# Ledger of designs, part 247: VH-VL binders against q9umr5

Target 1, 268 residues: q9umr5
Amino acid sequence: SYKPVIVVHGLFDSSYSFRHLLEYINETHPGTVVTVLDLFDGRESLRPLWEQVQGFREAVVPIMAKAPQGVHLICYSQGGLVCRALLSVMDDHNVDSFISLSSPQMGQYGDTDYLKWLFPTSMRSNLYRICYSPWGQEFSICNYWHDPHHDDLYLNASSFLALINGERDHPNATVWRKNFLRVGHLVLIGGPDDGVITPWQSSFFGFYDANETVLEMEEQLVYLRDSFGLKTLLARGAIVRCPMAGISHTAWHSNRTLYETCIEPWLS

## First folded at step 11 (VH-VL)

Design xa27 (framework fv_acimtamig)
Fold by ESMFold2-Fast, scan of step 11:
Structure xa27 (fold): chain C 268 residues (1-268), chain A 123 residues (1-123), chain B 106 residues (1-106)
Amino acid sequence: as target 1 above (268 residues)
Amino acid sequence: QVQLVQSGAEVKKPGESLKVSCKASGYTFTSYYMHWVRQAPGQGLEWMGIINPSGDQTDYAQKFQGRVTMTRDTSTSTVYMELSSLRSEDTAVYYCARVGIPFSDYDFWGDYWGQGTLVTVSS
Amino acid sequence: SYVLTQPSSVSVAPGQTATISCGGHNIGDKSVHWYQQRPGQSPVLVIYYDSNRPSGIPERFSGSNSGNTATLTISGTQAMDEADYYCQVWDSRTYVFGGGTKLTVL
């Protein structure tokens, strides 16, 4: 039998967005129990990420308890950050494969239509004024806003991403690292044609320096310091990188070739 | 400045196929899902399906599954709806409508609508 | 499948408040969107997410949604408000429209 799969959606999504993914899994791994969590759907996806982590945690506990052989997580876009935090805060998770679909793992710095819709008068260059306020940190999108020109503000004000990445100190950091390291495989998926995740290399733990030059994961302080276990996971052979060109942001969960290449091999 | 401009009226015979176009301008074409909705003369609105212009993923209402096809051309910012095996009951005004939230296919509303394309099916 | 019920017609005098209902099982748990369609014209969004007005829609338009009934309210009704009004919801995998209500002013 196959391990159960838990799916966590992204910004303004619901389980409906994953109808194609469910078809692919059913075709290649018939009998797999797939649960797409309908928590924080649509506008509720704007709730603070720590609030979302708490809600998703409550939902995944009984699923994991019923599967002593382990479970797989497929986490899309913003949902990949929720899953990052779940793996750190859960002392008892039994996740085998954590499959991150085009998630801004080092943060976001882009002039997307999401930003224009939510903050019509804002641009990426001035959004830091809103996001790095206490009020702004009550919105999920601001929890992973990472302005490379105001990195000091990001480190001080980010209530979520800077903490789970170990970029700022937290009393639970050692326990979070220990918990995260229990994951069997970290499967990172993303690509240059995504069009939303900026820089796209954020899905692979790369990010802009102050000149907007992308530095890859191995050049990041969080990797070099092994703040939450990336260096240890890479040394274990537990990190899988699966970049694919030609895939837009809303197609990662709906492209058969991507599924077969990057997702299917990690569903056992 | 957001505009959806549809192709002109058509007269068809039963058994033929129709293909209606909807050309978008004034926004980033690939950022918003697009719907097709029809309205028979003197009747209400009926949802036909949705298309993702960036990835070409579609979903169709059960009633139209098997005879409707939605496609797009990103170079011309145009969405197409093709309906085959036409019947007199397919006489209607066909509308394209943009989903009101970028990158979302969830819980949609049509924030901008095309002018409509009248299709008459008669023998 | 899921069904939305609207009255076929509502009549009000100019300046009075018009209310148009949209009935559905547990519709209060869904998001309701409202469209205005004048004769020979395309639908125009007047309310989305139960109670939000798009840019350009007059303040006299408002909406509510609770229990088994969503309501579109037009205060100070004007002749230009004569139109068909449609409610719409998402249900599982299907988008459902109400049958429409013809609003007559005077």
Scores: ipSAE 0.756, ipTM 0.889, lowest interface PAE 1.4, mean pLDDT 93
Fold by OpenDDE, second read of step 12:
Structure xa27 (fold): chain C 268 residues (1-268), chain A 123 residues (1-123), chain B 106 residues (1-106)
Amino acid sequence: as target 1 above (268 residues)
Amino acid sequence: QVQLVQSGAEVKKPGESLKVSCKASGYTFTSYYMHWVRQAPGQGLEWMGIINPSGDQTDYAQKFQGRVTMTRDTSTSTVYMELSSLRSEDTAVYYCARVGIPFSDYDFWGDYWGQGTLVTVSS
Amino acid sequence: SYVLTQPSSVSVAPGQTATISCGGHNIGDKSVHWYQQRPGQSPVLVIYYDSNRPSGIPERFSGSNSGNTATLTISGTQAMDEADYYCQVWDSRTYVFGGGTKLTVL
């Protein structure tokens, strides 16, 4: 039998967004119990990510308990960060494959229509003024806002991404690293034509330096310092990178070719 | 300035097909879902379906499944709705409506509407 | 299927407050949007997410949603407010409109 699959949606999504993925899984892995968590849907996805992590934790714990052989996680967009945090705080999770589906794993710094909608009077260059304020951090999107030109503010004000990355010292960093390392495989999916995740390499833990040059995962301090276990995971062959061009952000969970190439192999 | 401009009125016979266009401007066309809604004379609003920004995904109301096809052309910033096997009951004003939040097909409905296209189906 | 129930008509005198209800089972757990449609015109979004006004919508328009009833309130009703009003929600694979309420300003 196939291991259960748990799906976590992204910003302004719901479980309904994954109807095609469900079809694909059912077709290729019949009998798979797939649970698409219908929590923090729509506007509720703007709630602080730690709150979301807690909610999703409550939902996945019973599922994991009933699946001693392990489960797979498919986490889309913002959901990928939620899942990473979830795996960091859970000392007893049994996740085999953690599939990060076009997630801003290293943060977001781009002028997208999402930002224009939420902050119509602000450009990305000025958003630090909002996102790194106490009230800004009450919004999920600010929890992973990563301004490369204001690193000090990011490190000090980010209440989510900087912590799960181990970029800011905190008492749980060692334990979170240990917990996260329980994952069997980390499958990173994304691509250059996403149009939302900025830079798109963030889905692979790449990101801007101070000159907005995109550096790869292996060049990131979080990797070099193994602050939350990326270096360790890579060393043991547990990281899979699956880039794909020609896929827009809203199509990652509903593209058949992408599913077959990047998702299906890890659902066994 | 967001604008949705629809094609002109049409007169059809039963059994024929209609195809209404909705040309969008004033915003990033490839970032927003588009709804189609119709309204029969003297009646309320009826949701027909939705198409995603890339045009590769659609969701239709059960009532229209098998008869409706929604498409979009990025090069012309135009969304199309085709309805086949027309009946007299399909006489209505058809509207395109942009979803009010980018990259979302959930919860947030249409913030901008086309001017409507009257389609009359009569023998 | 999920059903939204609106009164067929509401009448108010100019300057008075108009209240239009939208009933639905546990509608308070949903996000309700409201549209105004004047005769011969396209619908216009007047309230989204229960109580938010789009740009350009007068402050006299407000919305609330709790329990089994969402409410559109128009304070200081004007002649130009005479229109049909529709509530709308999302429900499991579909978007549902109310039957509409004709607001008459006497």
Scores: ipSAE 0.015, ipTM 0.518, lowest interface PAE 7.8, mean pLDDT 92

Design xa28 (framework fv_acimtamig)
Fold by OpenDDE, second read of step 12:
Structure xa28 (fold): chain C 268 residues (1-268), chain A 123 residues (1-123), chain B 106 residues (1-106)
Amino acid sequence: as target 1 above (268 residues)
Amino acid sequence: QVQLVQSGAEVKKPGESLKVSCKASGYTFTSYYMHWVRQAPGQGLEWMGIINPSGDETDYAQKFQGRVTMTRDTSTSTVYMELSSLRSEDTAVYYCARVGIPFSDYDFWGDYWGQGTLVTVSS
Amino acid sequence: SYVLTQPSSVSVAPGQTATISCGGHNIGDKSVHWYQQRPGQSPVLVIYYDSNRPSGIPERFSGSNSGNTATLTISGTQAMDEADYYCQVWDSRTYVFGGGTKLTVL
């Protein structure tokens, strides 16, 4: 039998967005129990990410308990960060494959329609003034805002991404790293035509330097310092990178070719 | 709601030490930095120093280096500021102020302030 | 050391617009915060990061920052707005206050 699959949606999504993915899984892996978590849908996805982590944790714990053989996680967009944090705080998770589907794993720094909607009077260059404020951090999108031109402010003000990355020292950093390293495989999916995740390499833990030059995962301090276990995972062959062109952000969960190439191999 | 309640007014003599307390409530105490600021009568605000959430790191204004000590007690959610070798010029209202961003000591100042503690230094 | 310069006092008639300046070398490159302090009370944050209002602060309060001057603007000034106002920045691990401006509502 196939291991259960748990799906976590992204910003402004609902479980309905994953109807195609469910069909694909059912077709290729019949009998698989797939649970799309219907939590923090729509505007509720703007709630602080730690709040979301807690909610999703409550939902996944019973599922994991009933599946001693392990489970797979498919986490889309913002959901990918939620899942990474979830796996960092859970000392008893049994996740075999963690599939990060076009997630801003290294943060977001770009003008998108979502940002314009939420902050119509702000450009990305000025958004730090809001996102790194006490009130800004009440919004999920600000929890992973990563301004490369204000790195010190990011490191000191980010209440979510900087912490789960281990970029800022905190008492739980060692334990979170240990917990995250329990994953069997980390599958990173994304691509250059996404149009939302900025830079798109963030889905692979790449990101801007101070000159907005994109550096790869292996050039990042979080990797070099192994602050949350990326270097260790890579060393033991547990990281899979699956880039794909020609896919827009809203199509990652509904593209059959993407499913067969990047998702299906890790659901066994 | 967030509250910072400071200890009562004190009268001191030159050469003595003062110790003001600031009890915090209504938020996660161990997640926020705390500032101390003083204000002499009829004067402006003067920054004294900052203490991190764990209490193991402090940064003091150069003017008070060697005389000021900031500490915190997580069990009682209380921050302390001690100033030694008091002078008449140390007569002021002393404030604690919470940094408004969790785990941050950068750029942003205080979103919540204590009610202030008047310390009078006179011979 | 970094220095912030404020006028010692500003006067305005009720209903008129009050403007308080805060001067500093290239202050436009910094984030400026503003505090209101009524007589006998603790300071209250009224503007953060140049132009943002905390919850509970009236919309008549606004801020701007460019070049060498940050500005706090109070439109439709009311009697209750009479107070001392302080600008504040961070500079090289220190926190700097302006000298304060006394706003009088005539």
Scores: ipSAE 0.000, ipTM 0.485, lowest interface PAE 14.3, mean pLDDT 92
Fold by ESMFold2-Fast, scan of step 11:
Structure xa28 (fold): chain C 268 residues (1-268), chain A 123 residues (1-123), chain B 106 residues (1-106)
Amino acid sequence: as target 1 above (268 residues)
Amino acid sequence: QVQLVQSGAEVKKPGESLKVSCKASGYTFTSYYMHWVRQAPGQGLEWMGIINPSGDETDYAQKFQGRVTMTRDTSTSTVYMELSSLRSEDTAVYYCARVGIPFSDYDFWGDYWGQGTLVTVSS
Amino acid sequence: SYVLTQPSSVSVAPGQTATISCGGHNIGDKSVHWYQQRPGQSPVLVIYYDSNRPSGIPERFSGSNSGNTATLTISGTQAMDEADYYCQVWDSRTYVFGGGTKLTVL
């Protein structure tokens, strides 16, 4: 009947964060098998994203194998980047809907309470000195730190985001693009009142230029060059954009109106 | 400096309801989840539930499910805890406490606590 | 439901080391947080994530957690350390406190 749903959490989260989302799915799609992956919970969410991708891959393989009709992914915040990489590294994924729930798809550049808690002496203007070091790249948050004033350092030092976005060359880029393009639908969700994801348009593949002017997805080189398949997906009609105002970062997984408008329609 | 300031002491009769407030200052109110914990005279700490001031999400300890309601007002940076159908066993000091990690409800500990609100339930 | 067991009281002479245990099944697989509560006052976080001290907490406070027992250790115990001490863990969907230990100095 309904395809299984796999949920991947974000920074400092666990499966507990999705209790309301699971209630909504059970109400609208009773009988759906929902697996919220309890990997890299809490402090462990700071581990390097490639390590997280390996662990989540091991967990999703048997779920996908048992569901030949396909599965859906709901991936929140940092978890959306994990899911981006999963779709690229898996030659045999059968994901129908990839629902990216307020994820910094083009990176993060913001003075949030996460930054104050993790690096109390740092500001967004100087975090590049930590994040673009080998030591800094051992932390998940630095794997998607995208300082628009030091784009050369980002391109050279990013061990994760610059590679999965095709912003820097990688031997596996062609295979990653082929694998990613197997997805049925890319559902992008985010909004201006998130308060954490900066710029919020990063959830829709928009990002700052060197003057901190936001350029939307269609103006990005990764889109124009079709580096990992965004232009192809858009032409195929496979990209869904669902922006919603009035929703803060920790409310995306617990807002009923958001669920009914942006998530429910994609859970066949 | 982070501060949580609670409403004053209350005296209630059995069957009534109480509503305790906790006003936050010194940090971004919507960035941190908030606990409610109570302590009966001479007894230990008892967790009642958690609220997300940003999304108004709640979760309550099973013992209080159906009797407790937690709400917030973002314009005043205040969280509230209501407890209905009061019994003499509900006599306690009620505390609010901020969750120690921003934007997280996982593995929550209280890093800053309110001063407590004494509620006495007697006939 | 998950249960944390603490001794009701511990007595120590000034300057000596106090140890307060918190017992729980496989508690070493959980993160333990510790609170100090002086009479008539709010709880104060003294240790989080097993062994980390918040800013402002003296170095004489330390914590450990392995197997079935977590321990709060106070070296060079002072009169001002007299208080009730509570351990706390997260278990699935609940916040579990130990019953509390009254530390008496002298």
Scores: ipSAE 0.737, ipTM 0.882, lowest interface PAE 1.6, mean pLDDT 93

Design xa29 (framework fv_acimtamig)
Fold by ESMFold2-Fast, scan of step 11:
Structure xa29 (fold): chain C 268 residues (1-268), chain A 123 residues (1-123), chain B 106 residues (1-106)
Amino acid sequence: as target 1 above (268 residues)
Amino acid sequence: QVQLVQSGAEVKKPGESLKVSCKASGYTFTSYYMHWVRQAPGQGLEWMGIINPSGDSTDYAQKFQGRVTMTRDTSTSTVYMELSSLRSEDTAVYYCARGGIPFSDYDFWGDYWGQGTLVTVSS
Amino acid sequence: SYVLTQPSSVSVAPGQTATISCGGHNIGDKSVHWYQQRPGQSPVLVIYYDSNRPSGIPERFSGSNSGNTATLTISGTQAMDEADYYCQVWDSRTYVFGGGTKLTVL
């Protein structure tokens, strides 16, 4: 029998976005219990990420409790950051595979239509003025806005991403690291044709330096310091990287080849 | 600025197929889902289906499953809706409508609708 | 499947307040969107997420949603407001429209 799968959606999504993913899982792993969490759907996905983490936490606890062999998480886009925090704050999670579908794990710095829709006159170069204010931090998208030209502001103002990445100190950092390290596998998925996640290497813990040159995960301070366990997980062989070209942001959950290559192998 | 321009009116016979186009301009075509909605004469609005920004994923209302197909040509910023095995009950104005939020297939569609394409199905 | 109920017609005199109801089981737990459609024209979004107005929609349009009823309110109704009005929600996998209300301003 297969372990249950819990799916966490992204910005402006709902469980409806995963209809094809559920079909693929049913075809290859029949009998798998898949729960797509219908919390913070649509506009509610703009709520602060810590609020979303609390709500998703309450929903996943009974699912995990019913599955002593463990569960798998599939977390899409912004949902991958929710899952990062869940794995850190839950002392009792039993997650085997954490599958991150094109999530901005080191943050977002790009002019996207999400940005234009929410802040029509803003550019990526000046959004730091909004996002790094107390008001801006009440929006989920600002919780992972990471301006490489204002890293001091990001470190001081980010109420979410800088803390879960261990880029800024937090009293719970040691416990969060211990909890995160209990994960069986960290499966990172993303690609250059996503068109939304900027830089796309953010899905693999790479990110821009001050000159907008992408530095990969192994060159990041959070990795080198092992702030939340990436270096330890890599040394254990627990990090899987699965980049794929030709996939746009809204297709990660609906591409059969992507599913067969990057997701299916991790759904024991 | 944002415009959705549909193909012209058509007259069809029962059993034929219909293909309506919707050409988008004034925004990033590959950032929005597109919906198709129809309205029979004197009747209300009926949702037919949705296609994602890249054209790789669709979903259709159960009533139209098996005879509707939605496609997208990103090089021409055009969405198509094809309906086969036409019946007289398919006489309606067909609308394309842009999703309300970038990259979202949920909740509502935006204030940008095509002008409508009248399709009359009669013998 | 989920059903939205609207009155078939509402009549008001110019300058009066028009109210159009949209009934649904626990509709207050859903987000309601409202469309205006004049004869021979495409629908126009007038209210989204229960009470928000798109840019260009007059302040006299407002919305509310609680319990089993969502309401579109048009204060100081003008002749140009004469149209069919449709409410719409998302329910699990589909977009559900109300049957439409014909607003007559006479």
Scores: ipSAE 0.700, ipTM 0.869, lowest interface PAE 1.9, mean pLDDT 92

Design xa3 (framework fv_acimtamig)
Fold by OpenDDE, second read of step 12:
Structure xa3 (fold): chain C 268 residues (1-268), chain A 123 residues (1-123), chain B 106 residues (1-106)
Amino acid sequence: as target 1 above (268 residues)
Amino acid sequence: QVQLVQSGAEVKKPGESLKVSCKASGYTFTKYYMHWVRQAPGQGLEWMGIINPSGDSTDYAQKFQGRVTMTRDTSTSTVYMELSSLRSEDTAVYYCARVGIPFSDYDFWGDYWGQGTLVTVSS
Amino acid sequence: SYVLTQPSSVSVAPGQTATISCGGHNIGDKSVHWYQQRPGQSPVLVIYYDSNRPSGIPERFSGSNSGNTATLTISGTQAMDEADYYCQVWDSRTYVFGGGTKLTVL
């Protein structure tokens, strides 16, 4: 039998967005128990990510308990960060494959229509003024806003991404690293035509330096310092990178070719 | 200035198909979902379906499944809705409506609407 | 299927406050949107996410949502506000409209 699959949705999203993925899984892995978590849907996805982590934790714990052989996680967009945090705080999770589906794993720094909608009078270059304020951090998007030109503010004000990355020292960093390393495989999916995740390499833990030059995962301090276990995971062959061009942000969970190439192999 | 301009009125016979176009302008076409909604004469609004920004995913109301097809052309910023096997009951004004939030098909619904396309189905 | 219930009609005198209700089971847990449709025109979004006004919508339009009832309120109703009003939600794989309320300004 196939291991259960747990799906976590993204920003302004819901479980309904994954109807095609469910069909694909059912077709290729019949009998798979797939649970698409219907929590923090729509505007509720703007709630602080730690709150979301807690909610999703409550939902996944029973599922994991019923599946001692392990489960797979498919986490889309913002959900990928939620899942990474979830795996960091859970000392007893049994996740085999953690599939990060076009997630801003290293943060977001881009002028997208999402930002214009939420902050109509702000450009990405000025968003640090909002996102790194106490009230800004009450919004999920700001929890993973990563301004490369204001690193000090990011490190000190980010209440989520900087912590799960181990970029800011905190008492749980060692334990979180240990917990996260319980994952069997980390499958990173994304691509250059996403149009939302900025830079798109963030889905692969790449990100801007101070000159907005995109550096790869292996060039990141979090990797070099193995602050939350990326270096360790890579060393043991547990990281899979699956880039794909020609896929827009809203198509990652509904593209058959992407599913077959990047998702299906890890659902066994 | 966001604008949705629909094709002109049509008269159809039972059994035929209609295809209404909705040309979008004034915004990034490839970032927004598009709804189709119809309204029979003197009746309320009825949701027909939705198409995602890339055009590779659609969701139709159960009532229209098997008869409706939604497509979009990025090169012309146009969304299409085709309804086949027309009946007299399909006489209605058909609207395209943009989802009010980018890359989302949830919650924030139609913030801009086309002018409507009257389709009359009569023998 | 989820059902939204609106009164068929509401009448108000100019300058008075019009209230249009939209009933639905635990609708307070949903996001409600409101549309205005004047005769012979396309619908216009007047309220989204229960209580937010799009740009260009007068401040006299407001919305609330709690329990089993969402409410559109039009203060200082004007003749131009005479229209049909529809509430709308998303529910389990579909988008649901209310039956509409005809607002008459006497």
Scores: ipSAE 0.005, ipTM 0.490, lowest interface PAE 12.5, mean pLDDT 92
Fold by ESMFold2-Fast, scan of step 11:
Structure xa3 (fold): chain C 268 residues (1-268), chain A 123 residues (1-123), chain B 106 residues (1-106)
Amino acid sequence: as target 1 above (268 residues)
Amino acid sequence: QVQLVQSGAEVKKPGESLKVSCKASGYTFTKYYMHWVRQAPGQGLEWMGIINPSGDSTDYAQKFQGRVTMTRDTSTSTVYMELSSLRSEDTAVYYCARVGIPFSDYDFWGDYWGQGTLVTVSS
Amino acid sequence: SYVLTQPSSVSVAPGQTATISCGGHNIGDKSVHWYQQRPGQSPVLVIYYDSNRPSGIPERFSGSNSGNTATLTISGTQAMDEADYYCQVWDSRTYVFGGGTKLTVL
């Protein structure tokens, strides 16, 4: 009947954050096997994203192997970037729907309380000095820090996002693109009232230019070059955009209306 | 700067319902989860549940499931804890406490606590 | 259900070092938070994430956590430190408090 669902959490989260999502799935799709991965919970979510990708990869392999009809991924916030990398590095994944729940797919550039808690003197204007150092790249949040005023530093120093987006060359880029393109559906969810993901359009592959004007996905160089397959997926009809206003960052996984509108239709 | 101000002491009879308020100030109300903890006279601290002020997401300790309801009002930066079917064992000081890290409901610690609300349940 | 064990009381002379233990199975794999509660007052966070002090908490407060025991250490103990102390962890879907330790400074 229903394909298994694998859930990957975000920054300072655990499986506990998804208790309401599990309830919604059980109500609408009874019998669905849902696995919420409890890896890199809490402050361990600050570990480098490539380390997290390796750990989550090891956890998802047996789940995918037991589900020949395929699986669905629901990946929240930072977890959406982990799932992006999983789909690229796994040459045997069988993911049908990849549901990206308010994830900074083109990166983050905003003043957030998370950053002040970790780096008390930080401002979005000066964080590039920390994040684009070798030391800074050992923190997950710096792996997707994308300062539009220092794009040259981002392209040179980003050990994760610039590589996964194909913004900088990598020996595995062709294989990563081929693997990613095996996904059935890319479901993008996000909204203007999130309050954490900045710009919120990053959840839809939009991002700031050098003047802090948001350019949407179809205007991005990574899309135009089809660097990891976005243009091909869109042409195939495999990209779904589901924006919703009125939802804060911590409410995406616990809002019934959002679940029914944006998630439920993609849980075959 | 951060302050949590709770409603005043209450005296209730068995079978009645209790509703305690906790008004937050000095920070952005919707950025931090809030939990409720109680303490019976001469006893230790007991966790009751948690609420997300930016939504209506809640979770309650199993002992209180079915009797407790937590709500919030963002226009007044106030959280509420309602406990029904009161018993004498519910006599306690009830505290609200802010979760110490923004936007997280995992591994909470209370960085700021309300002054407490004494509730006495007696015949 | 996870259980945290604390001694019911600890006594120290002024200026001496007080240690309060919090025992739990593999507690070293969890994050431990510590609260101070004076009579008639609300709890005050003194240590979070095993060993971190909030702003305003004196340097004489420190914490450690390894194996099956977390420890709150108060060096140069003062009369004002006399209070009940509670440890706390997150376990699965619930928050667990220790039973509390009454610190007496005499």
Scores: ipSAE 0.681, ipTM 0.859, lowest interface PAE 1.9, mean pLDDT 92

